VH-VL binders against Nucleolar MIF4G domain-containing protein 1 (NOM1). Designs and how they scored, part 11

Target 1, 198 residues: Nucleolar MIF4G domain-containing protein 1 (NOM1), of Homo sapiens (Human) (q5c9z4r362to559)
Amino acid sequence: KKHVKGLLNRLSEPNMASISGQLEELYMAHSRKDMNDTLTSALMGACVTASAMPSRLMMEHVLLVSILHHTVGIEVGAHFLEAVVRKFDAIYKYGSEGKECDNLFTVIAHLYNFHVVQSLLIFDILKKLIGTFTEKDIELILLMLKNVGFSLRKDDALSLKELITEAQTKASGAGSEFQDQTRIRFMLETMLALKNND
Short names: E, the ipSAE of ESMFold2; O, the ipSAE of OpenDDE; V2, 0.75 times the mean of E and O plus 0.25 times the DockQ between their complexes.

## First folded at step 4 (VH-VL; framework fv_temelimab)

Design p3 (from t10a with heavy chain S30D G50R, light chain D91H T92R I95L; at its last look DockQ between E and O 0.75; V2 from the best seeds 0.66)
Fold by OpenDDE, look of step 4:
Structure p3 (fold): chain C 198 residues (1-198), chain A 120 residues (1-120), chain B 106 residues (1-106)
Amino acid sequence: as target 1 above (198 residues)
Amino acid sequence: QVQLVQSGAEVKKPGSSVKVSCKASGGTFDSYAMHWVRQAPGQGLEWIGRIIPIFDTANYNQKFKGRATITADKSTSTAYMELSSLRSEDTAVYYCARDRLYSGSYFDYWGQGTLVTVSS
Amino acid sequence: QIQLTQSPSSLSASVGDRVTITCSASSSVNYMYWYQQKPGKAPKAWIYAASSLESGVPSRFSGSGSGTDYTLTISSLQPEDFATYYCQQYHRYPLTFGGGTKVEIK
C-alpha cells in the first residue's frame, strides 16, 4: 500500500512510463485482486478530494489507469471504474460540500478519453442527468461536455442529437423551476455547438 | 460465481403485458449493466434494451416503440423487463445478460431464459 | 442501426474440418463479439474484442477482423462445436446480432 501510494505521489508525465512499469512489476509479484484493491484505493484517495484536483494531475492518474488497463489487464480499469461509479452515486445522491462529485465525474470523463469507457456509458450518464435535470445536473453535464464533448460528437453524432432533443424538451418544461435559466441556455448552446461542429 | 436467474415461463393473451425478472447473485449488481435479449422460436437474437441500475437509466431498441420498460431493483439485485401490447410475434425466449460497463465489455453472463408465449 | 450479416447461415462439416464464419457490418464497428448457442440453451460468450477467447474456449477457436469484416475460425471441428454462432456489435445503439451460423454435422 505504501509503495503504491508513493508511486502515485510522484506521478507525472515524464515518469509515467517508469511508474507504470513499477506497478506492472508489482502486479507480477502479487495477486491481481490484491493489487487492484490497493491501486483502486490509492487512486480514489488521490482523485476524490474535497478540493478540485488539478486537471493535468487528474489526467495523469486516469492515464495511468488506462495504461495498466491495457498492459496488465482489463480488470484494472474495470475495478477502478466500479469504485468510481459507486462513489459517484453515493456522493451524488447525498450531496457533498466539496468537489468530490466533480472530481469523480471528471475521472469518468477521462476514462472515456483514454478508452477505458465507451461513449455509450457517457451518453447513459448524461441521459440520467437530463432526466433529473437539477442545477447540479446541469453543472455536471457541462463539465462532461467540456471534457469529452467533441469526442462524443465524433464517436456518435446520432446519440448526441438525441441527447440534445431530450435536453431541449426538459428545458422547455423546467423554466419555472429554475431561478436562473442562464446555465440551461448555456448548456443547450454548448450541446448545439458540439452537434454542429465536426 | 455470477449467476442470473430469471422468472418462469409466461403465457399471455394478445394485448396484455408481461414482466420478466432477472436476479443476479455471486457478484455486484448496481455497478453493472443488465441487458435484455430475446429469441423467437428458430430465429436469431434481438436486443431489447439495457439498464444501468446505479444510474437508473435505460436505453431501448426503438423497434419496440416504447412497449418495453426495463427497470432494476438494487435492493434485491433484480432487473425487470416489461413488454406491453403483446403480439403473437413477441413469442420468444427472453434473456437477461450482464455487462461490466468498461470499454470492450460484452455479455459475459446470461440468464437461463424465459419463454413468453403470446396466443389467443 | 448497424446490420450484421453472417455467412453462411448454415454449414455442414465433419469432425476435423476447418470452419470459417464471417460477419459483415453495414458500417464500421469497434467492438465485435461472438457467442455460441446450443439448442435449448442460452448463448455463451465465446470471443470478445474480435480475437480474444472467453475463458474455457478451446484454442482451436480464433477470431479476427476489424472495421466491417470479422471472422470466426475453428481450426479442427470437434463434436462439441456443433452449435449456432452469433456475432454481435457493441459499438452503437441499438446493439445488434448477426443472423447466426448453424454448424451442423455432415
Scores: ipSAE 0.857, ipTM 0.929, lowest interface PAE 0.6, mean pLDDT 95
Fold by ESMFold2, look of step 5:
Structure p3 (fold): chain C 198 residues (1-198), chain A 120 residues (1-120), chain B 106 residues (1-106)
Amino acid sequence: as target 1 above (198 residues)
Amino acid sequence: QVQLVQSGAEVKKPGSSVKVSCKASGGTFDSYAMHWVRQAPGQGLEWIGRIIPIFDTANYNQKFKGRATITADKSTSTAYMELSSLRSEDTAVYYCARDRLYSGSYFDYWGQGTLVTVSS
Amino acid sequence: QIQLTQSPSSLSASVGDRVTITCSASSSVNYMYWYQQKPGKAPKAWIYAASSLESGVPSRFSGSGSGTDYTLTISSLQPEDFATYYCQQYHRYPLTFGGGTKVEIK
């Protein structure tokens, strides 16, 4: 619905309570399925773009999801998460010249930071990327760790340690096949810094 | 309505393997997790592992590492759990269960269970 | 791994009794989940996120707790409540269940 898009276009931290309140009223006036479909579609349109979205603006959009997830109902976050994961898979599998993949990955990071998903999902995704270990995967791992690395350590330091060990093993086995070893080294250094609580 | 339908009961000899299937219908398959849980006769519940079909990377209880293999076929909306080197203590009902992955999520739908009996 | 210790392992109670089941985690968890299982059936989600009742669960059930210590309470036991109840954590791999509490007719 055009009204939902209008609310999202005006979204900022100072007006978060007003925007979320207006969306809550729309949930009362329409079916939850229609509202979840409309909200998710509008958020995907705002966040999934070929250009990099400003970090603060992305975070504010995902924070709105978290607020409604907790105030309106669990189906808000569950519906959005399902759409994000499906879209990420499509874009990751077929590639994209734009920043859609990075933007979706950042959305997932914020969903974790705002308690819509738990660390287990983040570790599953990182395990996938370490397993495939392409240059794009390394950049996505770095993007995730930059956004949520400290929180992952706080939530489950043992799983982070195991992930680092897996990454070290994979890097040793794949070393000479990469043209640019500096990003692999930076990934490992970033992981070790997180392990040591830097 | 969401439904998880598992393959039928199996009788196996020690040292063999078993592959249990779990077909999902009436709901999302690819982007949710499918878990496998077993229950030996008169015993409690034991988590084996899970898969998120889109990521095609399973996570296992270390107790089953090296013996359990969890896979998914997105085209048929079917998850599989294969357990090798069977022992008599592997006799149990094996359940699949769905999880929508949001924070506070739980196993919202369960399969009917598959009895696997391991006897010589 | 996070070990869950349920207490008691079994109990006998009469219809109308107040029943309390405890679940203690070996380290702090964000949420506790509870499942009800009747003989010959798959478990059913009962209480999620520590205190939220699943659809169709009677209001005589409640869940509470945080950190390491959680409870499931039945304020006035009914005949249909005789079952085994399992707690479960979803905080870290491997996912673990409590040993179960069988609620029986006295």
Scores: ipSAE 0.641, ipTM 0.846, lowest interface PAE 1.8, mean pLDDT 87
Fold by ESMFold2-Fast, scan of step 6:
Structure p3 (fold): chain C 198 residues (1-198), chain A 120 residues (1-120), chain B 106 residues (1-106)
Amino acid sequence: as target 1 above (198 residues)
Amino acid sequence: QVQLVQSGAEVKKPGSSVKVSCKASGGTFDSYAMHWVRQAPGQGLEWIGRIIPIFDTANYNQKFKGRATITADKSTSTAYMELSSLRSEDTAVYYCARDRLYSGSYFDYWGQGTLVTVSS
Amino acid sequence: QIQLTQSPSSLSASVGDRVTITCSASSSVNYMYWYQQKPGKAPKAWIYAASSLESGVPSRFSGSGSGTDYTLTISSLQPEDFATYYCQQYHRYPLTFGGGTKVEIK
């Protein structure tokens, strides 16, 4: 609905409570399926852009999802998560011109930061990227750790330590397969800093 | 509406392997996790591992690492669990179960179970 | 791994009784779930996120707890409630189940 898109276009920290309340009222007036489809479509249009989305704006949109997930119901977050994951897989496999993949990955990071998804999903995604270990994967790993590294350490320091060991083992085995080792070294340094509270 | 249908019972010799299937219908397959859980006769539930088909990522209980392989075929909405180097202690009913990935999610739908008997 | 200890392992009760089953985790968890299993059947989701009842679960069931200690209570036991109940944590890999509590007719 045009009304939902209009609300998202005006979304900011000071009007978050007002906009979430208006969306909650719309959920009472319409079927949950129609509202979930509409909200998810509008959020994807706002967040999955060719240019890198400003960090505050991205965080505000995902926080709105978290609020509705808590107030309206878990199906709100589940529906949005399904759409994000599907779009991420398509863009990751087939590519895109721009920052759509980075933006989707940041959405997943903030879904974790705002408790819509748990740390086990983040660890599964990071394990996938370490397994394939392309230049693009290394940049996505760094992007994720930048957004959620401290929270992952707080939630499950042991699993984070195991992930770092796996990344180190993979990097050692890679040898000269990569033309530039600088970003791999930076990733490992970032991981070790997180482990050591640096 | 959602249904998970598993393949039929198997009788295997020690040292062989078994592959059990779980076909999902009435919902989205790719974006959910599929878990495998076993139950030996008269015993409790034991988690083997899970796969997220869309990411093609699997995670395993250490007890089964090196012997269990969990895979998924998105085109047929089917998950598989293969267990190798079978021992008599592997005699159990093997269940698949679905999970929706969000915080607070759980095994909301289960397959009917597949009895695997390992006997010399 | 997080070990889950259920108490009691089994109990005998009469229709109308109040039944309490406990589940203790070896370390703090945020995600505890309960499943009901009847003989020859697959487990059924029963209680999720410690206290939320799955659709179709009778209101006589309740769940509570936080941290390491969780409880499933049946306020007035009915004939269809005779089953084995399992707790399960989804906090850390590997996922683990309690040993089960068999609720038997007296």
Scores: ipSAE 0.575, ipTM 0.822, lowest interface PAE 2.1, mean pLDDT 87
ESMFold2, look of step 4: ipSAE 0.413; ipTM 0.762
ESMFold2 (binder alone), look of step 4: mean pLDDT 90; pTM 0.935
ESMFold2 (binder alone), look of step 5: mean pLDDT 90; pTM 0.935
OpenDDE, look of step 5: ipSAE 0.635; ipTM 0.866

Design p4 (from t10a with heavy chain L101F, light chain I95Y; at its last look DockQ between E and O 0.68; V2 from the best seeds 0.00; counts 0 for: pae E 12.3 > 2)
Fold by ESMFold2, look of step 4:
Structure p4 (fold): chain C 198 residues (1-198), chain A 120 residues (1-120), chain B 106 residues (1-106)
Amino acid sequence: as target 1 above (198 residues)
Amino acid sequence: QVQLVQSGAEVKKPGSSVKVSCKASGGTFSSYAMHWVRQAPGQGLEWIGGIIPIFDTANYNQKFKGRATITADKSTSTAYMELSSLRSEDTAVYYCARDRFYSGSYFDYWGQGTLVTVSS
Amino acid sequence: QIQLTQSPSSLSASVGDRVTITCSASSSVNYMYWYQQKPGKAPKAWIYAASSLESGVPSRFSGSGSGTDYTLTISSLQPEDFATYYCQQYDTYPYTFGGGTKVEIK
């Protein structure tokens, strides 16, 4: 509905409580399916653009999802996450000229930081990227670690250690294929720093 | 259970500064806002400002602009409020309070308060 | 900024009385929030989103209102309810509180 889009267009940190409250009222007045479809569609339109999304604005939109996920019900976050993951998979598989892939990946990182998704999903995604180990994959790994690396270590240091071992093994086998080894080395240094800092 | 523990009472001279700490335990520090509210003796509540650590940006009541500095240390789960150029009317109990996002935005947990006395 | 005016500033009431406290905003707000404070203690969250009771708040408390006019009502005053009550808006910076309503023993 255009009321939901209007609320999202005005969203900012100072009015977060007011806007989330109005959305909660809409959830009470309408079917949850209709609200989830409408909210997810509007959020995808706002967050998934060809250009880089401003970091603060993206975090505010994902924070709203986290609020509703916890106040209305887990189906709010699940519905949005499903849309984000499906879109990410499509864009990752088929490529994109713009920043849609990076934006979607950052949304997933924020969903973890705001407690909508668990660390297992993040580790599963990172393991896939290490397995394919392209230059784009390395940049996506670095983007994720920038956003959630410390939190991942805090949540599951063992899984992080295993991930680093997989990355080291893959990097040793792929070293001659890359035009510039600097990003691979930076990735490994970033991962090792996360592992060793208590 | 969430607890907010503030630093101890301070006695200060006019023109000096004070820095009050607020350590959070339980819950998630980075994703909740920490606010500072003061109460002068026999007076009401006055919002000074707040910070959301994950945004790393503080917002201030205009009344305190240029004198108040609010920071957060995510590694120790501690928020700080520093008030400079102290005046006798700054004598108050200073509270930290957590902003809750999951049941609307309001201050759901408060620290015990820190008395700051400014006397010449 | 949004100014909140509480009325009355203080009141005296007996145990068992019905007490009503009002909070009037200078501009429309979406929700009002209420805190209870006893002497020497930090404020406690009491009513959120105009009408929802915080966990552990007795059912004799209620909140209502919309737009600019909000109320907190105690249906049958108890000894533990003697305190100062503050309203608060969270719509825009600076976040502001009402001046408080002190509920005292008559």
Scores: ipSAE 0.007, ipTM 0.477, lowest interface PAE 12.3, mean pLDDT 81
Fold by OpenDDE, look of step 4:
Structure p4 (fold): chain C 198 residues (1-198), chain A 120 residues (1-120), chain B 106 residues (1-106)
Amino acid sequence: as target 1 above (198 residues)
Amino acid sequence: QVQLVQSGAEVKKPGSSVKVSCKASGGTFSSYAMHWVRQAPGQGLEWIGGIIPIFDTANYNQKFKGRATITADKSTSTAYMELSSLRSEDTAVYYCARDRFYSGSYFDYWGQGTLVTVSS
Amino acid sequence: QIQLTQSPSSLSASVGDRVTITCSASSSVNYMYWYQQKPGKAPKAWIYAASSLESGVPSRFSGSGSGTDYTLTISSLQPEDFATYYCQQYDTYPYTFGGGTKVEIK
């Protein structure tokens, strides 16, 4: 645990190769289960913080996961994803005072960016958020679109179009429940901009 | 199969600039780093710099002291290397090379090379 | 920067010979990488992480070493092995290469 934590604490682009190599060696020396548990725990501790994690640092951590996902095995990414989603669900349901939810959501976005997860998962998440359509949901949708919007457009324009239609429908019916319509409008404008960008 | 295709040979005057392109195909672009390495005639290999497209930041060999600019266009999966204030000693074959980042993080794929000749 | 010194700079050998190339680093590195280059061609990835062979590399090739000292060995030199070999480190910027070792036919 201490060793893995130490490696993550030193994680940066220049030493990505070295750190991933060392982790691979640990996977060779230990059981996959033990390593997955240890690595996931360490990553969760690093990425899920009360404060917003720096964007570059977050990407570096998720890139590391992607590397190990592709070199060690798909169970590495899957195990981490499961933990992230589980924690996200818990925090989303019960609320948090910090930026834990945003950090977790950003992790999911980058897991898609680095090809650990497919676009289908992202669309499913967005659809769920559109379904509940709260102020927090709008913020999270915007966060996701900021990080992966163009990629989603590229990968599945049809699903994006459907998502927009659903969002528009919800916006037209739920506008009175929001004190400020600005964020809803901004979300729709963002989606439309993505749609129209080839 | 991953392929890196570079732009054609260049002949430049001292003091001018050259921009070489490297288009990647057959694989992902955003999950890897693209590096530039040059080789003077009859000489060894020298690392110029590299870029991670998803980060949109580049790292450089300080030897070039800001003369080199490396960029990437994610939409076209193309990396660029611009070298300014060209000198005769900049005459070399310039290669782009992909980096995977892990223990196998070596330059696993190389472009065909671009000859840049600097002469008065 | 980390300087890599290869030895020898060139050697002449015959088919069937055992060939050993060394790469010495000015500072300790975690891994060493090797490339093969033939005249007029781009370098090819050959050995990664000190001892792992790239896909398509014959088993007569091997790599070993740790810290500051690494070696590439060809157990029985074949005609297609005549080339220049480079070692490289990725541990710190700037990435650096050895001066190369040209393996020539005797």
Scores: ipSAE 0.021, ipTM 0.637, lowest interface PAE 3.8, mean pLDDT 91
ESMFold2 (binder alone), look of step 4: mean pLDDT 90; pTM 0.925

Design p5 (from t10a with heavy chain L101W, light chain D91S T92K; at its last look DockQ between E and O 0.68; V2 from the best seeds 0.00; counts 0 for: pae E 5.6 > 2)
Fold by ESMFold2, look of step 4:
Structure p5 (fold): chain C 198 residues (1-198), chain A 120 residues (1-120), chain B 106 residues (1-106)
Amino acid sequence: as target 1 above (198 residues)
Amino acid sequence: QVQLVQSGAEVKKPGSSVKVSCKASGGTFSSYAMHWVRQAPGQGLEWIGGIIPIFDTANYNQKFKGRATITADKSTSTAYMELSSLRSEDTAVYYCARDRWYSGSYFDYWGQGTLVTVSS
Amino acid sequence: QIQLTQSPSSLSASVGDRVTITCSASSSVNYMYWYQQKPGKAPKAWIYAASSLESGVPSRFSGSGSGTDYTLTISSLQPEDFATYYCQQYSKYPITFGGGTKVEIK
């Protein structure tokens, strides 16, 4: 609905309670499926842009999802997450010009930090990126670790250790393939710092 | 309506391998994870591993690492679990189960089960 | 791995009785899930996200708990409720189940 889009366009931290309250009211007045479809579509339009979205603005939109996940139902967060992951996989698979892939990846990071998603999803995505191990993959791994690295360490240090081992193995086999070996070394150093709590 | 149909019962000798199939219908196969859970006679449920077809990411219970291989074929909407180096204690009913990985990760639909009997 | 301890392992109760099954995790989990299994049948999803009933589950069933301690309650046991009930976590790999609670009719 145009009303949902209007609410999202003026979203900010000071008015979060007012906007979430209005959205809760709309959920009570309409089918949950129609509201989930409408809200997800509007959020995707706001968060998936060709340019890098300001970190605080994106965080506010994802925080709204997390609030509604608690107050309306977990299906709100689940519906949004499914759309984000499907879009990310499509863009990652076929490529895109601009920052859409980075924006979607950052949304996933925020959903984890706001406890909408479990660490297991983050590890599964990182395993995929380590498996393909392209220059873009290295940058996406670094982006995720910047946003959630400490949280992953706290939630599941063993899985983080296993991920680092997989990354080290891939790096050993890929030494002559990369134009910029500095980013591979930085990735490994970042991962080891997280493992060792440094 | 989601339906998971598994391959038929098998009798195997120790040291051999078994490959169980699980065909999904009535849904979007690539949207969900497929898991394998076994139940020995008179025992509880034991997770073997699972795969998310959209990510092609398989995860395994350490107990079965090195013996279990889980794959998915998106073109036929079919998941597979192969267990090698079979032992008598591998005698169990093997279930496939669909996982809503994005909404709190539980098994909302289960296959009918495949009895695998390992005897000499 | 996260170990789930169900209690009791079995119980016998009469139709109309209130039945309570507990599931304790060795460390905190985000949510607990419950399955019902009849003899010779596959498990069925029963309660998700600790307290939400799957479609078709009678309202006499309820779930509660958080952190490490969770319960499944049947407010008035019916003949069709005899089954084994399993709890499950998915906060960390490997996915684990409780040992099961077999509910028998006296």
Scores: ipSAE 0.239, ipTM 0.702, lowest interface PAE 5.6, mean pLDDT 84
Fold by OpenDDE, look of step 4:
Structure p5 (fold): chain C 198 residues (1-198), chain A 120 residues (1-120), chain B 106 residues (1-106)
Amino acid sequence: as target 1 above (198 residues)
Amino acid sequence: QVQLVQSGAEVKKPGSSVKVSCKASGGTFSSYAMHWVRQAPGQGLEWIGGIIPIFDTANYNQKFKGRATITADKSTSTAYMELSSLRSEDTAVYYCARDRWYSGSYFDYWGQGTLVTVSS
Amino acid sequence: QIQLTQSPSSLSASVGDRVTITCSASSSVNYMYWYQQKPGKAPKAWIYAASSLESGVPSRFSGSGSGTDYTLTISSLQPEDFATYYCQQYSKYPITFGGGTKVEIK
């Protein structure tokens, strides 16, 4: 556990190969279950903080997961994803004052960017948020689209179109529930821009 | 050990509805997607739909055109599949199957199957 | 939807034979998954991510492929291997399965 944490603390782009290699060695020396638990715990501690994690650092951590996902096995990314989603569910339901939700969403976004998770998951998440359609949901939708919008368009334009339709429907019915319609408009504009960009 | 236990066999009339349950044990429920797959006698596998309990969102095969409703009760770790407007062609063994999100995973655990017979 | 075509639909083989099953997708998929099903039983997870064996699957099984073409191979068929094998894609909704390949005793 200490060793894994130490490796993550030193994580950077230049030493990514070395660190991933060392982690791979640990996977060979220990049970995959133990390693997954240890690694996931360490990653969650590093990535899910009350303050916004620096973008580059977040990307590096998720990239590491991706590397191990592709070299060690898909269970690595799956295990981490489960933890991320569980944490998100807990925080989303009970609320948080910090940037934990944003960090978690950013993690998910990069998991998609680095091919650990498929676009289907992203669309399902977005659909869920559109379904509840709160101010926080809109913020999270925008965050996700900022990080993966073009990739989603590329991977599944049809699903994006459907998502937009659903969002528009929700927006049309939510006029009285929002004090400020600016964020809703921006969200829709962002979605439409993605749709129209090939 | 993860187990998926489905409800018992059903015999239904055309035009009626059937609701099959799938209870998961030995693992977390909300952290996985639950899918429903059917198999007509002597035929292949057909995906009906799936639900992500944690999101409470379901996806469906458009072939069923709204006849299928998939739900989940997180408190009991049980997924449900309701199929309405039953027809003889719906006679099949219905399976629930677990999926580990969308991370390249597949249906790693299956229920034992539920035979639904639609006959006049 | 992504259509999966398995070949052959059925084959007869003897114990010890090398068996090859192919699955062709109408469009590119990220990974292919394989299941083994015996009569009267639920499908059983067999190969995931094209080439990874599920726990408990004998090493005589192997999977390969990318894009639209995937293969399941049994290097030396054993008595317990006689079953129907299905390929499956989870790249896009709807999830789809191949038509199955029944491996029968010659």
Scores: ipSAE 0.189, ipTM 0.711, lowest interface PAE 2.7, mean pLDDT 91
ESMFold2 (binder alone), look of step 4: mean pLDDT 90; pTM 0.934

